VH-VL binders against 2-C-methyl-D-erythritol 4-phosphate cytidylyltransferase (ispD). Designs and how they scored, part 32

Target 1, 229 residues: 2-C-methyl-D-erythritol 4-phosphate cytidylyltransferase (ispD), of Wigglesworthia glossinidia brevipalpis (q8d223)
Amino acid sequence: MINHPEIIVIFPAAGIGKRMGYKYPKQYIKIKNKTILEHSISLFIDKIYVKKILIAINKKDYWFNKLSILKNKKINIVIGGKSRTESVISALKFVSKVDWVLVHDAVRPCLHKNDLNKLLKVINISPFGAILAAPIYDTVKKSYGNFISHTIKRNKLWRALTPQLFNLKILINCLKIITSKGEIITDESSALEKCGYKLNLVHGRSDNIKITYPEDLNFANFFINNIKE
Short names: E, the ipSAE of ESMFold2; O, the ipSAE of OpenDDE; V2, 0.75 times the mean of E and O plus 0.25 times the DockQ between their complexes.

## First folded at step 12 (VH-VL; framework fv_daclizumab)

Design y4 (from x4 with light chain A49Y; at its last look DockQ between E and O 0.48; V2 from the best seeds 0.00; counts 0 for: pae E 3.3 > 2)
Fold by ESMFold2, look of step 12:
Structure y4 (fold): chain C 229 residues (1-229), chain A 121 residues (1-121), chain B 106 residues (1-106)
Amino acid sequence: as target 1 above (229 residues)
Amino acid sequence: QVQLVQSGAEVKKPGSSVKVSCKASGGTFSDYAMHWVRQAPGQGLEWIGYIIPIFGIAEYNQKFKDKATITADESTNTAYMELSSLRSEDTAVYYCARQGYTGSEYLFDYWGQGTLVTVSS
Amino acid sequence: DIQMTQSPSTLSASVGDRVTITCSASSSISDMHWYQQKPGKAPKLLIYYASSLESGVPARFSGSGSGTEFTLTISSLQPDDFATYYCQQYNSYPYTFGQGTKVEVK
């Protein structure tokens, strides 16, 4: 009976944060009394067009059940896999009765509503989907060992961000094809690219950072202070 | 604080149409549903429908599907409702109300002041 | 459609009285709310999720109930509380309101 898009959001969160050196998953580190995971989810919870939020967690995750966000009826847990891609595939098994999915990093707590809104407007103009992305500003070097090989032309290069928006059926089919061939992909949009689909680039903010290293916590704390609703 | 300011009262003849506006300020407009609710004189509240401005797609109570047209203009943070083929039974106060969220439930957290539409024969 | 039925339609009360208003849903719901409306004004949210008090609402207001039966209580009626009260479900389309309960001075 509803004519507007309904969307399911997938958070792959089964990783352990190897680069941070922590003994527990980095998405549970707190900034301003909320976990990084909770910050990353918060923009999606109060949207009437978000039908369900699927969090793919590690089978040994002992921290999620302590979060108050679990009481929200939109939040559902699935057991993820050994890779980001396997975690997304596991979550997709529980997705039905929607045409669109978003995939968002569990450790991107600084997303602005305007970026999300711009991404979602692609539903009106594309049958396939889009990603948020930001231009590369720094000179890019290719290495061999610990030496510079050469400078890569950065014109037309973009940092891929999340959320990424996909037609559900297309994403499922492309992931099946890519995994059946044993091909390695770095993000879900790569699967659609390899299947020949044209995804839109949506210009997003550079402060939509992924928490990867300890110093990123200070940046995230600063950026979260500047988010307004 | 979010405020919703509606257009002024209207007096209309049967068979005509009216367009009521609802301008939002002090909060986000585009990604929340804006609802319309009516109240006939001496009667209770009746839900008409809503729009999510970023999609530009409205949803309607079946009763009002052929009566009301709901639109939104993101550039002015204004929602509109047009009522067509007015009859005396359409005489009512028409409210806009923003969909809010309390961390677990949806509700109407902010309301416009109402627009009286009078249809006289 | 989920029908919301309020009882009573009108009640007369004096300042200091305990006032109870009942709302019955035609099927089980979880997303139900109470609004207060004074003449010539828009409705105002009082209670959400059956029992949670909205910010700035006096503690004399309380809500209870689950499933299909819900109650709004004013423990000690004040002059500001003479108004019409509506229950409302946001559980499924079409969203529906009770017919209202007018609380008037005795």
Scores: ipSAE 0.429, ipTM 0.767, lowest interface PAE 3.3, mean pLDDT 88
Fold by OpenDDE, look of step 12:
Structure y4 (fold): chain C 229 residues (1-229), chain A 121 residues (1-121), chain B 106 residues (1-106)
Amino acid sequence: as target 1 above (229 residues)
Amino acid sequence: QVQLVQSGAEVKKPGSSVKVSCKASGGTFSDYAMHWVRQAPGQGLEWIGYIIPIFGIAEYNQKFKDKATITADESTNTAYMELSSLRSEDTAVYYCARQGYTGSEYLFDYWGQGTLVTVSS
Amino acid sequence: DIQMTQSPSTLSASVGDRVTITCSASSSISDMHWYQQKPGKAPKLLIYYASSLESGVPARFSGSGSGTEFTLTISSLQPDDFATYYCQQYNSYPYTFGQGTKVEVK
């Protein structure tokens, strides 16, 4: 492939997932016959435009090498950092010459193909990138301690999802700037935002959940078996 | 099971144009590249070009850059190849072929049945 | 462009024969693929990545080679194997095929 967009997909997967209460990282919990991580990877692995998949794992991760998906030549393992951002930065050091990168949560296995397609089409209209996002339906409260401080207006508020699509060079540069300043970000889009770039918001489905708590496994199981396409 | 079904045989006059279709079923149309290959009567196979439907970007063999135009309609899972300024030398069977990934390489894993285009005065 | 040259162009053989077809690339390539084509039919993938058999392909088919020289072998030719065989490279655009080897009945 010469002139069409090529994309590298990065999975930060170096977290331990302490909130799940398991003896092993949550990305290795199985749904059906595959780990959550494998489900997430499977969303991208067969795409013609995906050149490489980089998975940033913990240096003490002894579970990944048992996965059958490692036989796929697109899969590359890198050692992540102490934070999600560091893991992404670590992965970026191993990227090939491509124009675009997708960053996707390792524990977000319920991504719908239509959402991914919508996100990718932003390549034709933006040189910077885009993120999947979902509207907030619940009333948003800000708290102090255990008390309500005030209500935040819900108009034009979105929950950031993954995957997030970025121009590779811009992402690298922005992350360098942000890290040099000692700023902490929760997603890579925040880096571009802080650097002054305007990213597109692409409407994503609400069932694109991030597995964070044990109860989320029930949702993931349901979506994978009954809704996910 | 993935299937590629092409449009029927065409008979055209020199100087005219023809548009061949290739409809995919049983798979994800937008996730793969669709290639076109030509085979003149009694001859070998020639690669024409390909398209990635999700991006709408096509690339061509230099030999066919002024001859073929490849497009795709995601809504119908159909790829198209238009041949312009037809000459007798363009008489051939034209195949669409999907390029899939096996885990190690990209391959033409599925082929259409072929479309005969005959150019005659 | 990478030129692919097959040898021989035509091969006459009998059922049970060992058949060998060679494909030479004008430059070193990482991948060689083999197709079988019967009259009036689209090419069918037989071997990919020089030596990997496509699903459903009989074990009598095998491939070998690296760099610029590749070989397709049929250990014991069967009646269903009389066809034209093509090698192909995916190393670089434009994709190119060998001129074909017709395996016919002796």
Scores: ipSAE 0.832, ipTM 0.915, lowest interface PAE 0.6, mean pLDDT 94
ESMFold2 (binder alone), look of step 12: mean pLDDT 89; pTM 0.915

Design y5 (from x4 with heavy chain G27Y; at its last look DockQ between E and O 0.77; V2 from the best seeds 0.00; counts 0 for: pae E 4.4 > 2)
Fold by ESMFold2, look of step 12:
Order: sequence, then C-alpha cells, then structure tokens
Structure y5 (fold): chain C 229 residues (1-229), chain A 121 residues (1-121), chain B 106 residues (1-106)
Amino acid sequence: as target 1 above (229 residues)
Amino acid sequence: QVQLVQSGAEVKKPGSSVKVSCKASGYTFSDYAMHWVRQAPGQGLEWIGYIIPIFGIAEYNQKFKDKATITADESTNTAYMELSSLRSEDTAVYYCARQGYTGSEYLFDYWGQGTLVTVSS
Amino acid sequence: DIQMTQSPSTLSASVGDRVTITCSASSSISDMHWYQQKPGKAPKLLIYAASSLESGVPARFSGSGSGTEFTLTISSLQPDDFATYYCQQYNSYPYTFGQGTKVEVK
C-alpha cells in the first residue's frame, strides 16, 4: 500500500579487528563517547524509509548487549559468520517485504548525509543498485613479491566505499551463486558484477574512511567533528 | 530552530484550485517526511497524506487521493499541497507537520501555523 | 481504517482538578500519541507511545493504556491546560485522530 521505497540496512559486524591491536573488536572503540559502531549506525536510525537495521555480530560477542542502542525498535541482532559474506547472508535470511537493501561497514563512522542521499536517489533510475566510491589520487603499482611489476593507469579507478545499495532479490541470488562456486569477495557489489549486473558508481567523499589501522582513529575523530547536515 | 512557515489565507470560488506552501528551516528538509492535516471549522483533525522529499513520492489517505496533490522542492526546502475542484466542504485550516523520531516512535513534532482556505462564491 | 473515539467531548474543570480523558480504538493498536491544541494555534505533541512525555511537557501530564483503551490524565489542572486534546493512532494508514476533548473552565 506504501509506494515509496522501504529499506533494510545490514551491518556486518562479526569481525575481531586484529590489525588495531585491541583485545576487543574495533567497532566497540569509543570516539566522542560513542562506539565506532554507534557512529556508523546513527545516520540511519531516524530515517522514515529505513524499516529495520540488522546487525550481524560474532557468536561470542559480549559487548553489543551493553549498548543503549539495543533499546531502539529498529535494531535487530543476527549471528554472523566467519566472513563478511557469511554475515550478510545470515542477515538476509531475516529480510522480507522490501525491494532494497543497504550494506554498510560497521567501521565507517564518518558518512555524510549528502552522500547517503545521492546514493539513495539511484533507486529512481536503476533496477539494480549502486555503490559510493571515491577516485584514486595516488599512483597505483602492481607488485610481484617485494618488487614493482608496473604502474596501473589510475584514470577510471575508484576506491569502493559503503553504503552499497542493492535490489534485494538480485543480491540474494548473486550471493548464492558466488558462494556455491566457493569464490571469495571483499564487498557485496562484486557479487553482482560477477553475475553481470551493471551497478551505478556514485561519487562519495574521500573522508568516508574505513577504520582499519590504529592511525585511522585520529582521522575518524577529526572527520566526525566535521560531519554536518 | 525548526520552523515551518505556511502561505497565507486564501478565499476561493467553487471549482477552482489552491496551492498551499510550507517552507521549512532549521533542519535537513530532505530527511523527514512532511505531512498535511486539515481541520474544518469547529471540527477535529484529519490526516491527508505525506511526502518524503528525497524520493519525491507522496502517499495519500484514500479519501483525498483525487483531491490533493502533495509535492516538494528540495532546492527551496518547501512542501506544497494543491487542492483541486474546490467545494464548500473543503473549507478548513490546512497544516503541514514534520514527522520526527523520538524514543523509537514517529510523531508530528513540528507544525506549521496553518493556512485557512475558504471556499465560497 | 482504525476509528479513534474520545470521551468526553467537552469537560468542565477548575484549576487544581484531576482531569481524565479517554480514547478508544476500534481495533487493537500499539502506536498512539496525544496532542494539545489551543484556539488559533497548531497542535502540540504532548505524549508519545501512549505513556512517554515529550521533552518540555510538565510532569502533571501522564498517559496510560494499551490495546484499545487509552487515558490522558492531568493530575492538577493549571490555567495553561485549558485547551482541546486529541489522540492519534500511528499503527496503520490512514492515520486517524480522535474527535477531540475540549477542557474548559467551570
């Protein structure tokens, strides 16, 4: 009866985060008195078009249940898997009655409203979906061992970001196909690519960083201070 | 400071149309649904419909589907409601209201001042 | 469509009185709000989710109820509380309001 888009957002958050050197998962590190996970979720929580938020956590996660965000009616917990892909698939089992899904990294706390809005407007022009991406600035080198093989031309190269927006049925089908072939993917958009679907590329901000290394915490702290809109 | 400022009162003849505006300020217009509610003289409140500005798609109470057209202009942060084929029964104060989110609930947290539309010969 | 029926339609009271307004839904609902409206002004949100006070609303206002029967209570009426009160369901489209309860000076 509603004809505007309704969206379910999936956060794969089952990772341990060994690269950060913390004894607890990196998504629970606090910046400005909120966890990185809470910062990553916050932009989606009050949107009328967001029907549910599914967070895939580790089976042995003892940190999430202490977060006050659990009291929010939109927040639902799913037990994730050993990989990002398994975690997204686990969450998708609980998704129904929507045409669109967003998948967003649990450790990208610096997303701007304008980027999310640009991504979502693709619903009006694409039956498949889109990703946020930013141009590559640095020269890109292909390696063999510890040596340079050659320079890759960086024009037309982009860093994939999240959120990524997908038609629900297509995403489920493509992940099923990729998993049955035993293929390893780093993001959900590559599953659609491998199935032959053409996804839109939406120019996003370079400061939408994924917290991967300890030094990224300083960048995230700075960028979170400057989030507007 | 969230504010919703509506256009002024209108006096219209039966059979004509009217377009009421609702200019929003103090928040990100595109992020929140804008609703329209009417109140006939001496009567209660009646929900008309809403629009989500980012998508440009409106939803209507079936009662008003052929009467009202709701639109939004993101560049001016303004929502509009046009009423067509006006009849005396359409005489009412028309409010815009923002759909906010508090304590995990959607609600009308900010309202425009209202626009009186009077339909008479 | 879910019909919301308020009672009474008009209530005469004095400053200091305990005031009770009821709202009955034609079918069970989980989402319900109360609004206050003064003459010539837009409605103002008072209570959301049946029992939660909106920010800045005095503690003398309270709400209760579930299912099909809901109550707004003003524990000690103040001069600023003479107004019309509306319940509203947010459970399903179309959103519907009660017909209103006018609280007036006795």
Scores: ipSAE 0.370, ipTM 0.777, lowest interface PAE 4.4, mean pLDDT 90
Fold by OpenDDE, look of step 12:
Parts: sequence; C-alpha cells; structure tokens
Structure y5 (fold): chain C 229 residues (1-229), chain A 121 residues (1-121), chain B 106 residues (1-106)
Amino acid sequence: as target 1 above (229 residues)
Amino acid sequence: QVQLVQSGAEVKKPGSSVKVSCKASGYTFSDYAMHWVRQAPGQGLEWIGYIIPIFGIAEYNQKFKDKATITADESTNTAYMELSSLRSEDTAVYYCARQGYTGSEYLFDYWGQGTLVTVSS
Amino acid sequence: DIQMTQSPSTLSASVGDRVTITCSASSSISDMHWYQQKPGKAPKLLIYAASSLESGVPARFSGSGSGTEFTLTISSLQPDDFATYYCQQYNSYPYTFGQGTKVEVK
C-alpha cells in the first residue's frame, strides 16, 4: 500500500582518514557531543521516506559499536572494501527493495535540509537521479609538477557534492560495468556518467563541506552551530 | 514546539464538500507524514490516510478512497483534507496527526485539536 | 486489515485501583501503541512500542505484550486517568485502532 518513494542511504565509511593525523578515523571526531558520522546520519535518520541506512565500515573499526545511534532500527552496519567504491558496492548487497538510493559522505555533516529537499524533488522529473553540486569560484589551474600548465575556464564547472541520488537498479548495474572494466571512479555519479546516463545537477550550498583536513573541523563546527538548520 | 492547528467547525448539507486544513509549525513540515483520523460521535478512531508533503503523494484507507482527498502546501506548512459527497454518516471530528519516529517505531506524536464536520439537511 | 479488539469496552473503577486493559490483534504485530483521550480533546500518545512511556506520562502507566496480545496497566488509578484508551497498530496499512476502553468512575 506504500506508493511514496522509499530511499536507502549509504554511507561509505571504511576510510581511516590519514590526512587528519588522528589515531582513529576522522568520522569519529566529535563536534559538540556527537561524532561527525552521527551528525551526518542525523540528517537522514528521522525522514519518513528513509527506509534503511547502510554504513559501510572498516573491518577493523572498533569505534562504531560505541555510538548510541546504533540503536536506531534503520541503521545497518556492513563491512566496506578497500576503496570508497568497493564500500558502496558492499553496501548495495544489503539493500531492500527500493527504487532510490542516496550516497552521502560520512564526513559531510553540514548538509542543509533545503538542499536535500531540492535533490529529492528530482525524483519527480528524472528516472536516473541527480547530485548536489556547487559552482567553482576560484580560478582553476592545471599543473605539471609544481608549475602551472594552463588555466581552465570556469564556465559550467561544478564541484560534486553529496548526497547523490540514484535509481537503485541503474546504480548497481553501472557499478558492475565500471568495476568489470577496472575503471576507477571518485564518486558514484561518475559510474552513471560512464554508462551514458544523464544526471541532473542540483545547486548546493558551499558550506556543505567535506571534512578532509584538520582546519575543516573549525568550519564544520561553525556551520553546525550557526548556519545549519 | 510542534503544533498542529486545524480549521474551525463546519456545517454542511448532504451532497456538498468540505475542506479541512491543518497548519503545522515547530518542525520541518515536508519531511514528516501527516495523517488524518476520523472519529464519529461516540465512536472510535478511524484512520483515513496520509501524505508525505515533500513528494505530494497520499495514501488512503480503502474505506475513504472515494471520500477523502489529502493534499499539502509546503509553502504554508498546511495539510488539507477534502471530503466530497457528504452524507450524515460523515459527521465526525476529524484530526490531523503527525507521524513521528522514535528510532524504532512510527507513531502519532502530535495531534491537531480536531475539526467537527456536521452534515445535516 | 488487522483488527484490534480491546477488552473491556467499559471499565468502572475507583481511585487507587489497579486497572488492566487488553488489546488483541487479529494477526501478529511487532508493536502496539496506546493513546489516551478525554472528552472534547484529541488523543494523546501514552505508550509506544508496547512498553515505552511517552515523555511526561506518569510511571503508574505501563504496557506489555507481544504477538497478538497487549496490555495497558494503570497501577493505581488517579482522578486524571478517567478517560478513553485506544490501542493502535502500525504494522501494516491501513492503520487501525481498537474500539476503545472507557475508564469511568465507579
């Protein structure tokens, strides 16, 4: 009797975050009283249309089981792979029968609800999916070694963000294809792109940052406390 | 604080239609399902249907599929239920109720104050 | 549809009494919710997930049960507890309520 869209959310979270310099993965760094991962999960967990959340963790992750959010019935833990793509593929093996999947970075806790809503609205206009993206404001340079090769025109250039929305079946199929070819991708939208599918770009806020370096924690903390609503 | 405020009581003639509103505040309207429940005088509670505002898709109890139309306006955080071809049997208090999630269960955590619809010739 | 049957339909009790209301489901369900309704007011969530008390609900209220049989218990009835109580299942659509149990003063 359920006719509304149901969505599963996948968090690839098997990386150890070497660039942060911590003894534990960066997704478990706390902002306020919650880990970054918990902040990211909280963006989706209470949504009526979210059926299941799959978190692909490292097999040597001994931190997740301490999180209170694990009590939520929507949360399911799976063992990730050696790469982000492998982790997503691993998670997809445990998906329920749904039409749509969101893939979101575990360390992107600053997603604004309006951006998510805009992304979800694409369900009504596209059978394939969409990604949040932000325009590039800085001049883009191509380099060779430590030198500038040339300037890339910024016109129509976007930074891919997450979450990314996909038709589940199409995503699974495309990932199989690109994996069989030995191709390396940095996000799941690239798989659909390579398979010839046209994904929508949805304008996202620039404060939807991905925690990558230690200085990003200051931004995340500020955005969570003062901007995110 | 979460609040659901419904429109006022209605008196209608048989064969007419009525549209009841439920204005929500204190939470993200679009992300929660809004349900409608009927209670005839001296009777129990009957589930009518619900809508997820962000998608604009409504589901209905088969008993009310030809009676009720549920809609939502995200711009005003308001859910609506229209009852058509009113009969005396449709006389009841109609409630809107938000479906919350506890981490394991879905439940009606907040209710409107109810709207009495009286159908009489 | 899952039918919910409450027992009894009406219950007369005195302040201080232990009150037990039963709700039977026509098929096995995962959980049961209980609502309290007073005349002229909307239902109020009382117990969710069969045994969890909603915030602000007095500890004298408790719930138990599984499968097809669920119970609501008031350990010591207070004047504020005279009301109609409804069980509700959300296991499948359509959502259904029990017919209600009116707890009235003896």
Scores: ipSAE 0.720, ipTM 0.892, lowest interface PAE 0.8, mean pLDDT 94
ESMFold2 (binder alone), look of step 12: mean pLDDT 92; pTM 0.928

## First folded at step 13 (VH-VL; framework fv_daclizumab)

Design z1 (from y1 with heavy chain S104D; at its last look DockQ between E and O 0.55; V2 from the best seeds 0.00; counts 0 for: pae E 2.9 > 2)
Fold by ESMFold2, look of step 13:
Structure z1 (fold): chain C 229 residues (1-229), chain A 121 residues (1-121), chain B 106 residues (1-106)
Amino acid sequence: as target 1 above (229 residues)
Amino acid sequence: QVQLVQSGAEVKKPGSSVKVSCKASGGTFSDYAMHWVRQAPGQGLEWIGYIIPLFGIAEYNQKFKDKATITADESTNTAYMELSSLRSEDTAVYYCARQGYTGDEYLFDYWGQGTLVTVSS
Amino acid sequence: DIQMTQSPSTLSASVGDRVTITCSASSSISDMHWYQQKPGKAPKLLIYAASSLESGVPARFSGSGSGTEFTLTISSLQPDDFATYYCQQYNSYPYTFGQGTKVEVK
């Protein structure tokens, strides 16, 4: 049928983050007339190789249904779980007929298309997958209580970013294994790592930030204005 | 704005091959599908297939599967279509067209100027 | 394969006339578009999603229809509108076009 890769993109968006300070979850804060969630999705929506976009939302999400993006035929919602891992697993139940998935943070609205393209080229050279990552520039300290224990050598250290690209069957199997052992993970790549798979690092831009604190909104507003190739 | 510039007209003998180029400028090349469409003299439009340059993998209308080979070169932003074992019925204008996305629908928003391929002995 | 059939194949009209072109699909479709083509030139997108005008297209053009029956209308024909018009489905592979409707000077 279709010989080129077909990809499904998963956005775990069931978190209730810093909601108290903003009256609603941070992915629904608006920058330049669009929510952070919509900015994070926008790069994927017009790609013919993206078959479907699955957004895992909180069971008590009152905000998603107000977004016009819901009318787009590629957008599907699923009910996420209490953790990022459970939300991704819930979305994976609706994935079929593709070999590859992307997992992307709902609060990373500053992704550049060149970074996405570099990541996707790994399909040609790896059966497993890859992540976007950026080198660590700052000195890294290990703590002992409230004191500095020592400086960690930062060469060969990377800040993990998203999107993360995975072989579908491998991702499903690794997440099930990690969950059965009761292990907690912060990203999906660590599940494959713990199962012994070697993922590629793809050098991405440092301005692909995850919005975590109020001050990140000003950075995101600036970076979104400068998204160009 | 996106522009697609195609190679010039070709006159070929039956049994030979031709390679038509389509150079893109003023926009993104690698992550959008580039389609090929032909129009025989006095006839309508026929869809041949497309390539996504990012992956380097082409898809074909079954009718053209054994006739056409679609490739792309990201370093020059150029798509190519090679037609093999040419016959007189392959005489046509061959267009490249970029996949667009407007109003949540796919469409051909930019077209090359066309390349006339004439197969005559 | 979804076949697209246009009517009429040729239409003679004068400046100022109301022109109507129909397109029938062999099965129900949701992704269909209209293109305009002038002699020696590539097709140009005119209407997408059956009824939405592409940017820069004059308001005298309109599209309607759903399912299997679609219509392109030019409310008051202008000299620039003498051309061939094609409907096209983008619903499923292979993508197919109608055979074309030539609008020519009466």
Scores: ipSAE 0.536, ipTM 0.824, lowest interface PAE 2.9, mean pLDDT 90
Fold by OpenDDE, look of step 13:
Structure z1 (fold): chain C 229 residues (1-229), chain A 121 residues (1-121), chain B 106 residues (1-106)
Amino acid sequence: as target 1 above (229 residues)
Amino acid sequence: QVQLVQSGAEVKKPGSSVKVSCKASGGTFSDYAMHWVRQAPGQGLEWIGYIIPLFGIAEYNQKFKDKATITADESTNTAYMELSSLRSEDTAVYYCARQGYTGDEYLFDYWGQGTLVTVSS
Amino acid sequence: DIQMTQSPSTLSASVGDRVTITCSASSSISDMHWYQQKPGKAPKLLIYAASSLESGVPARFSGSGSGTEFTLTISSLQPDDFATYYCQQYNSYPYTFGQGTKVEVK
């Protein structure tokens, strides 16, 4: 009998990345002869505790089937939805017989292994889960239109990162609730938050960047080539 | 480039205990499971148990549940196996083996050089 | 527990011979691996997942089989191949090995 935790990893990857200006989704931009998506997947694929990887792609995604990483038996493709949340929900339909799930951005290839390990160790101290987060160093402004409304105090403010770790049942239930209410969330932790669950914050490195704009590729290239193993 | 280096041979008296170490280098430690296998002189291979260092969870062959204790230290990338209440029948070469993943299957992709434990009066 | 039974326990062969070793599992399995062990050395992986050749292993080694019956074949035995061979299952804990097959010089 296996008594160690088994984890399923979900990649919502149904977005087309319009902000990048490419003819194809940003997750398929190559860094060191591998797509960003492949880099992200590689962070998890060989871990003994990862049982399955679910990648929620767009129904019109014609690039994924060309990736060699598809040969890995842990990888399963599902059709995502019109939003990140819908994509995660779609993927969750294929999750079974595990207690824990990780949700990670497809375009966050620079995750450090130590951060991942810290996050996963929360399993021993929380029945709900945790997220990686980074402190905010810049002064935070609230705006109205194109003008500054006021300054928000930075103390105790964090930027949410991925991966995010959740108890499977709790995540499913919370997402169901928020969806039924028509609420829109930007990450899955928000669902648990809204349901009243207390998630842990785990300090993550700031170089765990999410590729959103073209300039982010420069950072990703640097990190992958000079820092990431 | 991954290497598993075990501690040296041990000679022990019956009733005593021994702790064998297995240090991993050239790769990650916490991402994998470390297994222990024994081989008595002139005999075959027998699986003892394993540990996932990241979680500190160990599981055992029922035959060895009261004989072996497997632990790990992530800070030194070292797995340990302690054998208690040693008997002559515990005389064997003990191997550590890393369980890796090929994309298709899990397997023991790297082995230590083995540690001979001799129990004699 | 899944019992693994190899046949034969010992075989004598000459250089150039075709050698076949069989391994039978007490229940159906999908993860059969083959190891080579020489005296004083740790086992070395030869074949994984029944038929996949480990990197660096000579092509004269091959594996086949499914369900409960598996086979390791050496197409043309070489001097370096005299050793003991073990099959092993990863299907369930406890992991188990065959009793071994010693290939010795005729």
Scores: ipSAE 0.815, ipTM 0.910, lowest interface PAE 0.7, mean pLDDT 94
ESMFold2 (binder alone), look of step 13: mean pLDDT 91; pTM 0.916

